# Ledger of designs, part 28: VHH binders against q9uj72

Target 1, 324 residues: q9uj72
Amino acid sequence: MFCGDYVQGTIFPAPNFNPIMDAQMLGGALQGFDCDKDMLINILTQRCNAQRMMIAEAYQSMYGRDLIGDMREQLSDHFKDVMAGLMYPPPLYDAHELWHAMKGVGTDENCLIEILASRTNGEIFQMREAYCLQYSNNLQEDIYSETSGHFRDTLMNLVQGTREEGYTDPAMAAQDAMVLWEACQQKTGEHKTMLQMILCNKSYQQLRLVFQEFQNISGQDMVDAINECYDGYFQELLVAIVLCVRDKPAYFAYRLYSAIHDFGFHNKTVIRILIARSEIDLLTIRKRYKERYGKSLFHDIRNFASGHYKKALLAICAGDAEDY
Below, E stands for the ipSAE of ESMFold2; O stands for the ipSAE of ESMFold2 at other seeds; V2 stands for 0.75 times the mean of E and O plus 0.25 times the DockQ between their complexes.

## First folded at step 13 (VHH; framework vhh_8dlx_2)

Design N1 (at its last look DockQ between E and O 0.94; V2 from the best seeds 0.00; counts 0 for: pae E 2.1 > 2)
Fold by ESMFold2, fold request of step 15:
Structure N1 (fold): chain B 324 residues (1-324), chain A 124 residues (1-124)
Amino acid sequence: as target 1 above (324 residues)
Amino acid sequence: EVQLVESGGGVVQPGRSLRLSCAASGFTFDDHAMHWVRQAPGKGLEWIGNIYRSGRTFYNPSLSSLVTISRDDSTNTLYLQMNSLRAEDTAIYYCAKGRSKSTYDFHYAYPDYWGKGTLVTVSS
């Protein structure tokens, strides 16, 4: 049976949108010593990004102030990160997250993996442009300087934003599957290079054929083979690529589940995914989460987050009727 | 049936004060955020401020020195006190309510229902 699946987000353009009134209510919420955090949530999680940009413009026009700046002054911790993050245009949010993943003494490799393994050619082009405009730096140069080895080489291929598009070739897919199988057996530097070039450069539809052929010749699932053969961030990046090719919403569901359960609640990962996917496929991610893990994403966020931070995450996530 | 009935409008001289009332019925008044909004001739809607069940108030920064909002849950009445009125304060003043607060209603504070308004004319 042909799937034909459409993806959907959880945040849509609000009807009867009045950016001037929204800005006025946000002004009231942020003025003085007391902050109306519930009003911030009621407005900003219930508008699409384009509408939020219009609110920020109205806010600046009426009060001569930067809405993001005012929120950073009044808010703290993870609630601040959610509310400020909602105010970035999508390419700039990706650029912002990558910049902060690489700034300072360490590098957040999981952030680099999540963004670069999952974005389309067009999204990568737009984030590179936003990165240059906002930070006056070249994204590719920063990735190169902050990473090393086959992990770097793989990220550098992804950040080019030049994945093949178009036709499939079953004979080439069989050949590529044999190369992947040999790479899992031998693990040489040359084999690692060939493996990541196939995963980074072939189209999604071609890679699905490759993964099917890999199963046919090896009897083993591609993800299981990578997990058995490799380790470290190179292994994690390769797995992320395969998962995104197969079912990108399921990849994000897996990332969310891991962020919530594996070693405590990893706030940055949850925030980043909910914001970045809210207008793209977060509803589909939610469905994959419940299908795979039994409990809804809403339920798990409710149980592991607290305060206005929890309220904001739940507002972005939304739930099925049974969650309420 | 939800009703919000504003009163206390009329003609008032510049520099004077005026208190508006909003009589609420048909819902559990004390569970709702309440708002005042106005519309001057030829202008769009302007949010004045709100008040929560807790008594916390928040005001449009442009109007915060002019107005005070209060509520009396025993009489289901919302009040707007306006001071030092100017000609530009001439407007129709509306009472509005949010939805009931619930654990997971992320629209509860935002205005959901509006009264018919009361006209305030500031002239001499």
Scores: ipSAE 0.729, ipTM 0.916, lowest interface PAE 1.1, mean pLDDT 91
Fold by ESMFold2 at other seeds, fold request of step 15:
Structure N1 (fold): chain B 324 residues (1-324), chain A 124 residues (1-124)
Amino acid sequence: as target 1 above (324 residues)
Amino acid sequence: EVQLVESGGGVVQPGRSLRLSCAASGFTFDDHAMHWVRQAPGKGLEWIGNIYRSGRTFYNPSLSSLVTISRDDSTNTLYLQMNSLRAEDTAIYYCAKGRSKSTYDFHYAYPDYWGKGTLVTVSS
């Protein structure tokens, strides 16, 4: 029962960074008759988010214009979504994605699951603050109004951003595992509540002990047990929590594979994951993807996407030497 | 060995036009995007514009009405035409090449090598 591996992204701070020159080249790309889409990619996918913020500030200072706004005016479709998305500070990008998941007709539950099941306490706190500042709405109130049942209760617990951190307790892990086992057998509302409280509130380190003890007690893998016992978005959310606790990069690899292969190329999911994980663990996600599915993430994106959209996704993903 | 040699600089009167050239060698010129950049005394680098292998051009919005970039792939030469020169156009003018010949490098058009520059002084 160990801590996870060191993880690594694919986008790093660029050396010899000149935000003034970058802003000037973006001005040329966006403000003329023709749009230089290749230069947008050459600059924005090759800078970290902090550097992109400095470029946007320089752009505003020099031209009195909003870089994101100019990109939205010149770009369209999924390429616009990638390039504009790169310009959001991470907390605001999460807030943006959640707001769009809940605005409009219906709710994108998979987006809610992917973000809230995977983010740390600090990331959740910053995303709630960004949501309030940007939309003048309370994230928790919006989740409450757009969801229901135990799915809602679990999301509401996650969005508190108060997961325990620190010490583990093996005796408590055994007791927690027994509670999870009973919840799979009884399936009452009270058991579902106890189950989601354990999964949402215990530390990752404690939950890894719990999952090992669950295997010892039941003879069954925790994900298999949840799949057997529950259904709907509640089941999907519980599985996402377990997968993120065990191997968060592998969870995202699974989501990318599903987004590419299950129902055609699901653009929103691919864009969201590539952007959000690019500076955190996308390189590790790539490794898990190839290990698990046989072909590289780079290969699958190249085969299923097209045009400048493909180029932007591949630039964020990057590849091993053999991909080129 | 990549070489970029700018020429055509010198002292010129305000209101006049000037054409700078950049002789390129040591790489396949017609496969690369090319750039002009300048540095006025005591200031940082200012990107003027670029030209792709296709002939498409893009310009710094601050300069777009004053400059024209062209290339002659048969002579491996990049040109900068400047019109209605002013004292504030006094600078060292550099040509630069894009990193690589194709979109296989997602950084391919971004400048990675500069010449030594040519000084343009606009004064009466």
Scores: ipSAE 0.775, ipTM 0.930, lowest interface PAE 0.9, mean pLDDT 91
ESMFold2, look of step 13: ipSAE 0.692; ipTM 0.912
ESMFold2 (binder alone), look of step 13: mean pLDDT 81; pTM 0.822
ESMFold2 at other seeds, look of step 13: ipSAE 0.720; ipTM 0.919
ESMFold2, look of step 14: ipSAE 0.674; ipTM 0.908
ESMFold2 (binder alone), look of step 14: mean pLDDT 80; pTM 0.817
ESMFold2 at other seeds, look of step 14: ipSAE 0.703; ipTM 0.913
ESMFold2, fold request of step 15: ipSAE 0.727, 0.712; ipTM 0.918, 0.914
ESMFold2 (binder alone), fold request of step 15: mean pLDDT 80, 80, 81; pTM 0.822, 0.820, 0.821
ESMFold2 at other seeds, fold request of step 15: ipSAE 0.721, 0.696; ipTM 0.914, 0.901
ESMFold2, look of step 16: ipSAE 0.727; ipTM 0.922
ESMFold2 (binder alone), look of step 16: mean pLDDT 80; pTM 0.821
ESMFold2 at other seeds, look of step 16: ipSAE 0.638; ipTM 0.888
ESMFold2, look of step 18: ipSAE 0.613; ipTM 0.891
ESMFold2 (binder alone), look of step 18: mean pLDDT 80; pTM 0.819
ESMFold2 at other seeds, look of step 18: ipSAE 0.675; ipTM 0.904

Design N2 (at its last look DockQ between E and O 0.76; V2 from the best seeds 0.00; counts 0 for: framework grips)
Fold by ESMFold2 at other seeds, look of step 13:
Structure N2 (fold): chain B 324 residues (1-324), chain A 124 residues (1-124)
Amino acid sequence: as target 1 above (324 residues)
Amino acid sequence: EVQLVESGGGVVQPGRSLRLSCAASGFTFDDHAMHWVRQAPGKGLEWIGNIYRSGRTFYNPSLSSLVTISRDDSTNTLYLQMNSLRAEDTAIYYCAKGKSKSTYDFRWAYPDYWGKGTLVTVSS
């Protein structure tokens, strides 16, 4: 059970679900030259992931074809990424996104940060298994080889999926806060190691106590202190961890706002968050988004995306009555 | 009140052709995607195909060479042409409609209302 407010997604199991008829309509949509993109949206964004897996199985049974493969052949650009992405089981979607973040030229560090700073122990365990099964590679080894420095050390701690759960100790929180304060002042490699180990290993409940003690001791907010003391992807990762501990839906709302407004609509980030959070907390993320930024996420997607891509994103996001 | 009334069913010999009609009333016909679906005795629903306002059609790959869907928006009528009928085509044939097209109703093309159907029996 969660402490505090319950979180909610936007996509739920459809009532009166008929996977055979859904697969037949998808077959029609994808056969031949002309693609029925509206039907793809009308089916796939209106089923939960478990139901989508049943549709894919029915499609294979009836037509001897891979539904994801057929969609990748018929679709292009960001619309393809949304529709294909919806067909991944959640652990495999995380694995897929991490694989592509590290494959090829360069590394998409923001993708690594977003996924690894936000996932629970169980989610990390499942994504490591999916990564190994799908790509015949070890996720931890790939992260190690593609990253360096304290950024790597922090990611390597997160990817172990061994954060303490439910533990709180107020006396230890005061001690941990002192260590964080000294790490921001001294900035040695050893202090950076102590800082990331506290942030990666202590339970969320304990870290909230630690952050309160940090404010009491230093007079400074933890995020402001990190921003003042560190830079680069190490700093960005530490901030992401703190924000996820405080209010994970608000962290994703911030990421979405930045992806929409600061980067000229960073499609990859918007797609990833909407799909990955659609059955977990996307409704809660929408609430945080509107509370903090004044306009709904639905409104901002409508204004910055276009075509069937926009329709797919809006279908996943859903809106409040006033958005319609 | 929305109504979809299928007609043209009956007993037909194998190898023959048959044209089914669906008379629509109670809504603006040309704003809706229209579908044909059938159900053979003891079997589940089988989607035949659809047609949009534009005339674009999409068919179940298993049936696409056997059927043609058309619509006449001036008479609010949906048609299903079936050729070279076989005993396995014996079924109740339903027309169905989606909702009115909407930027923000992401189920608008999917069937949401069904007729009562017309029985086609292909006897050998």
Scores: ipSAE 0.719, ipTM 0.917, lowest interface PAE 1.4, mean pLDDT 91
Fold by ESMFold2, look of step 14:
Structure N2 (fold): chain B 324 residues (1-324), chain A 124 residues (1-124)
Amino acid sequence: as target 1 above (324 residues)
Amino acid sequence: EVQLVESGGGVVQPGRSLRLSCAASGFTFDDHAMHWVRQAPGKGLEWIGNIYRSGRTFYNPSLSSLVTISRDDSTNTLYLQMNSLRAEDTAIYYCAKGKSKSTYDFRWAYPDYWGKGTLVTVSS
């Protein structure tokens, strides 16, 4: 039974799961100079994250070694990033991606946008806890120090993880829409502050009402208005918020298409989305991708990636019958 | 009908060597990864190792110095050579196969079908 659209991932718990045998086979794959990359894929992309954690525990118990560490030693480049990334608990993977987005040579603002604009209150809470535990740093303090301006203020609002939930007020939606319309007309710092606070703090349900009222008042779609009124990473973040409120799987389909086709194949973005969404809505993302762009995500990954890296991405993505 | 028939088991004294065979039929042997797995009395399954069509082999790190896996694709036969047998090597030994190799069957190398096994008893 469903009511409306159903979201679904591509990776599910494997039946007849044997973590001890899986760990033994991974041990064999990683011992010596010749790594069995096919076996790594055949096991790790075919288990859910909870099962992968059990495999890692069995590996440590049997061999006294860290599975992630052994994979990093034996693997290289983007294949390493996929296989190691699969071994992170989801909140820690988000924390890991944010850490490296901020601690690298430059800040990867698109990573910050993608994660913080799309995660739920619960996911943000767990991500902050994982960040503190793993890196001994406060996520909010790191975002503050690595970003500036209204972009920073918006990220700081999102990372609190305190968006209103299950609340609608149609009269307030009309008032909020008027504030957004004035912000697009006046474009002052104070108007930008009011705009970001509405987009970050109102519930998804309330924001959908606000966007309908905005169309009524302005005659413009909210995304088109933001694109016309603002620029830079602040504009990109506001658009990401709106798109996630409307149709989060479609937002990720758009991000994947851009990562594959715009300016070359952006490996970090493709890897991050496939891993992070694999147990949540990646199947739904695939559907939106094909509907909007005409070709399946599977087809595009097959055409742009190569080697064991391609095999791993395709295993996570999975395909429809016609893709095979 | 796919069949994997293990043979060569029996009672053997500690310190001796033993070679097990697995006769395969009902599928194209050359296209499949092949595995040996064992189960000692009262214990769970223990993966011994595998071998690919190319002859590449991978072994459970706990057993890698004790065993050798080989295959003869002309006779559709998988072999397990065990040396310096000990009491702890007493187990039922199974051969297993993966599916046909495929870029898009992401389980192809993992064991998919199992034989009935052959008993090896290492006893003085």
Scores: ipSAE 0.748, ipTM 0.926, lowest interface PAE 1.2, mean pLDDT 91
ESMFold2, look of step 13: ipSAE 0.718; ipTM 0.915
ESMFold2 (binder alone), look of step 13: mean pLDDT 80; pTM 0.816
ESMFold2 (binder alone), look of step 14: mean pLDDT 80; pTM 0.818
ESMFold2 at other seeds, look of step 14: ipSAE 0.703; ipTM 0.910

Design N4 (at its last look DockQ between E and O 0.87; V2 from the best seeds 0.00; counts 0 for: pae O 2.1 > 2, framework grips)
Fold by ESMFold2 at other seeds, look of step 13:
Structure N4 (fold): chain B 324 residues (1-324), chain A 123 residues (1-123)
Amino acid sequence: as target 1 above (324 residues)
Amino acid sequence: EVQLVESGGGVVQPGRSLRLSCAASGFTFDDHAMHWVRQAPGKGLEWIGNIYRSGRTFYNPSLSSLVTISRDDSTNTLYLQMNSLRAEDTAIYYCAKGRSWTYDFHSAYPDYWGKGTLVTVSS
């Protein structure tokens, strides 16, 4: 049975889809001082992104209004962020999250790490295009100006979207592992550069062989070695890369657990992961979460979120009746 | 067994008013949002509006000045008041119920439909 090869989301195309009627009900929900938040949830979390785009088109055609704009006027706080976020095409949602991570007060390095360490070449290409079209800015230039050091160099490598695909060379795996081990021992700028180039450029399949050889050479797990050798956001980015190579759904489960339990409920991270993974692997993420932490993601969201915001998150999480 | 029976349709002159009724049975009426939907000849379904147990109403913005929805939970009856009728209001008018409250969220989206009543606005 092949757990790693089979991933699944929680949101699928709805059967019997009627975008015109959906748009009419959303119009009713939003056209007044009293907003029907339950109807927003019942429609928008129960359609795939492609269907949501058709609803937005129907809404504009019927009412001459922008659905996202109307929601932003009527809604507030984290519930607004969930409902508006669902209306973004996936590349634009990634671009949106990166833009806000870098624009304004400070930089949200964890958002940069989470997106850039986890996305495929195709997803990175599409998010760069969306970023340019939406913000009239170059994503690579913005990352360069907002970050520094080896953290920047690693992000700049990832954002190129040029990771090798499908290639494996078992004989080379031992050589690559030795380079990683030397980088942990020597810690020079040149060794850090070689380390991030291996982690960013080798295929996932090759890196899994490399990590096996690293264990053989060092007697240490790759993540443990990175944690001992490096610190700061460079260390966190390297760990994220390794975790995504090993088991990307487990990486997101770890991120969600941390976002829910560390220093309060980190709303931005929970919202971003649930939306971005809802049609890709969120069901698999839920499985990893329960396996590792003993309680379901659904249970933890129910315990820590409230109101219509909670209802929206639970609807995206789409837990079954037997979850506790 | 859920049943929704619309009545009050017929031929009316333009400019007049009409009140439609929907008799509901087979479920706990006041636990559900109730809806009116119409379908004009040769056209798709058009959502008119809904009403919750609390009496809160929401309307299709294109129709909101023309219609009023009310409910009487003691008689399990849903009403649609239509004023200043026009020829384009000729349609089959359907009553629909929303889904029941569930463990984690209230669902108001329509899940069962009546057979409809025909309203013809003619002269």
Scores: ipSAE 0.574, ipTM 0.866, lowest interface PAE 2.1, mean pLDDT 89
Fold by ESMFold2, look of step 13:
Structure N4 (fold): chain B 324 residues (1-324), chain A 123 residues (1-123)
Amino acid sequence: as target 1 above (324 residues)
Amino acid sequence: EVQLVESGGGVVQPGRSLRLSCAASGFTFDDHAMHWVRQAPGKGLEWIGNIYRSGRTFYNPSLSSLVTISRDDSTNTLYLQMNSLRAEDTAIYYCAKGRSWTYDFHSAYPDYWGKGTLVTVSS
């Protein structure tokens, strides 16, 4: 009936769902000296988030215990992060990741970028509420205190969750494109401010028109122009905004590829994206990944991780028939 | 085809012990996790525990002091030993199996069930 490139996740509601039996099996897996890590994976990666919440409720009712707490007690390292992360409602998971990005020594700017550049107004509203309820802190105040400069100003604009929605205005798109072009030429603080205000506040549909007009007047792609004109986390954030406007699944595919192949300890990025996108567009992200990089995301995760951590990531990612 | 046949049920006095058996056929028994599940009258399914090919066992915390699961891979038989039986242990007892290993994936979660055997604990 309808054709097109629909975005889709990899995790769906399980049929014939029995939260009481699932909770009993998790209780067995977590009680005692030995932990049944395979059973944790078999259950938690094969239920949607709403079903996992029902399992956690059943577990609490039956055993008087907090399922997330019991998993943190029994599990370690990256496997713990995957299994515990699956148990967060999506707004609270975003809040959790932002809190830990800012709490420790050194701020994880890439986490801030990936979440705030990609989330919708509704998602931002819900994550601010979850952050306040969970941590008794104001998300905007914490971002302000932990960041600086135009990077901070741009994050502060995004975190308001007030991007315009509605009809496009082609005449205004031409005007906005001229402002972006002047910002690349003049590079004053005021020009940087005008640039980020356009990128943070215009609707996705309007920005696509703006990027087309920018190409027309400058002869240059918007991402290339930002890369040539700016640097640091401000530049990275602006690029992330543009990429999310154009093709959000491709942005996440790019981030996953970088996290898997770059040197360093990028496990947090892989875990965060797989969990956060698993019910939204992770299947679409997989398609973009294979189109752009030649190998499947499944294949690259298999070579990236090991043990039960690998099994959990592969269960969330799932694969095409040829991956198995 | 996969077959799981429970036996050993019947009427037993409170305080006594009972051993149930599950005869398995139609699959490679020693490649699968095996489970016992029960359903008391008027209640939903209650998971009792499982056993892996290695002999590792895991039990529902509410039942762990009452039951022991074992397996004999040479005879393709799963066992449930129940001790100090009470009236509330009256139930239909089911044998179940998980799936075998595949490439980077396996599932111990039950995917096939026997027809069950009735245990009645009464005088």
Scores: ipSAE 0.635, ipTM 0.889, lowest interface PAE 1.7, mean pLDDT 90
ESMFold2 (binder alone), look of step 13: mean pLDDT 82; pTM 0.830

Design N5 (at its last look DockQ between E and O 0.84; V2 from the best seeds 0.00; counts 0 for: framework grips)
Fold by ESMFold2 at other seeds, look of step 13:
Structure N5 (fold): chain B 324 residues (1-324), chain A 123 residues (1-123)
Amino acid sequence: as target 1 above (324 residues)
Amino acid sequence: EVQLVESGGGVVQPGRSLRLSCAASGFTFDDHAMHWVRQAPGKGLEWIGNIYRSGRTFYNPSLSSLVTISRDDSTNTLYLQMNSLRAEDTAIYYCAKGRSKTYDFWHAYPDYWGKGTLVTVSS
């Protein structure tokens, strides 16, 4: 069943890679009063994450200095956030973003939703390991303490990283759809629990059948039903799960469009998605963005961002021929 | 046809100074960041520094006190001034360029190299 699109990122391993020369050029870019921000972009956005780690090692060996530390000292604002973010290994970047989403007073629930609703079992496992190693804390315990209610229960199910894979069962899909329909009608705590268990634990393939059966039974689209039945962050999380099941690149395109256009340019969200998806599916996200919203992601970033920050984001995004 | 031709190499005594030139042709010189790179016998490439049209320069921290890069856009020429030369500065010295600037996007990373000029620092 070859009915889906292949996904691709925008950043690949560079050919003819020379980490020592790259480190020398970064040393020159960061030494002294002035900073060669164009060179930082030209190198760091054009190497895959594994290659960036090798550059950081060469920089330390050659100059006795921490590359990330030097960049944070020389750079400011959102450009600093992009350049520093590129230097995190992907599981550690997810862990870093979750840690800061829960740090101190208040919680950035949208960050929790975006990461936990979208990551695969393998990504969640690696993220939990990175969180433990970096922060000496248990990710699951921190989520539990910082959240509550059915929102918490759903996040706790997702962070287990144990979603079923491998097969579909049309008869069970009809049964699962009936459970979802009853949960929307009755709205009890027990029904909410059954609903989130289905959405968190069934395979993507099975859930697509379930959503079709839900439409047949209820006459409603699954997202519309959730929006009508539930509210708050629990509702937003359930919708994110459904959207990721249907078309994960389209979910991220929606998130980017919202971050660019809704109530200002939400820099943290744009930076996080571009970096986290750059080696996974950002090219596919870019295609979905243009299909759905008419203008390319490149065009919208160009119009709403400025300076070297804009250049860095555009270098990660890349563009179609017509953007140039 | 893009060409980068280095000159000014040769044998020089330790402690002396030397100026290298790179003659550029076949492209719009002032739209490109320019670089000097060297390779000592049996060693890897070592980046010396770069210069933009504006005259902004950046240097390998290991060499920054010994070298000065300049450019003359009217003659399409890149220069490397080296002072207090040591035996370890014996190398082939290469001129390199980045891609053409696109709008305000500098594509400064080297993408084309000259054939080099040999400098030998010997008593």
Scores: ipSAE 0.712, ipTM 0.918, lowest interface PAE 1.2, mean pLDDT 91
Fold by ESMFold2, look of step 13:
Structure N5 (fold): chain B 324 residues (1-324), chain A 123 residues (1-123)
Amino acid sequence: as target 1 above (324 residues)
Amino acid sequence: EVQLVESGGGVVQPGRSLRLSCAASGFTFDDHAMHWVRQAPGKGLEWIGNIYRSGRTFYNPSLSSLVTISRDDSTNTLYLQMNSLRAEDTAIYYCAKGRSKTYDFWHAYPDYWGKGTLVTVSS
């Protein structure tokens, strides 16, 4: 551990881990006439992803069966999505979510934004490889064909996974801030292109300097300026990038709050964030959620979800219940 | 405080049946899922099955045709019935419990074991 590191997940490697016994208990839960859904939750939400992979291997070795396949047979609806989702290696889970966001006649642009605006270079590289191996398709080509305009151009830049990683340059930050301010004033296609290239390519540390210089020049917060200057999915993607640069856990807290409260409980978004962030920063996301919205994430999930699906989400969230 | 005491082990001939008991004390038996686990000589732990308060049972697929688990909540006793015993069933048999059910959650995964009872299957 280093000084200043305070992001933390909710799922950790279990002590005294026995993958053979875990696989046996999952076999009992799944091979019978009735499914032991509580045992599925007790095991799969209490192991880290690496341990879950070892359980799946033990299950196949003992019973000659695919654990994910058996779960898909026995389970249904959103509970199935949670339990199966926990069994994906992280790069493959991102690839899986992007594939389903783009398949069929429509596109889930918010899923594309959430994943591509928030992932690191290494995560994007591994996700692209997982996508190619699993679906025999090129992620970049699929994004290109399913999106358009400056929204597409921005996603295509992000999916390169080549954000700069290096020392800050305060003089360049001032210059970049001037370009961003002019882009908000003029709004030409060229200005939109320059804006997204700055946001997609500069390091997080450099962008924080750029945002400070933007405030100095304009008197406005960067997010407020983008909201006033642009619209549609391009605007939403630019805001997501800025929020992730400033405070990535707070971005996910905002996404969760929106998914829970805006026009009903958006199951896909809640499931995706809880699984994907569970070993990275979900505990920090919970803190940001309560700080900003007054009630705990745990409380809101209890209030809006039901059944074993609710129990699984609460187990991943892993907090003590707080009433308010 | 919590105690799980297995009994009924011993030497038994192949093909015979045997019933094991587990006397539980120091906790509210009704609130806990209960398990049987065994360990053959030189082998790791093998989960046999569990039973919830409702009487629902789940078994290791490798053993499901050979075993039956039951519980008597009025006497705080867990039972394992084993049929058609084979030499490979020679093991120490442990009773285990999950944690207490909470408002939202069964905590069924075993977290406390008894000392076990030895079953030897031989001629």
Scores: ipSAE 0.692, ipTM 0.909, lowest interface PAE 1.4, mean pLDDT 90
ESMFold2 (binder alone), look of step 13: mean pLDDT 81; pTM 0.826

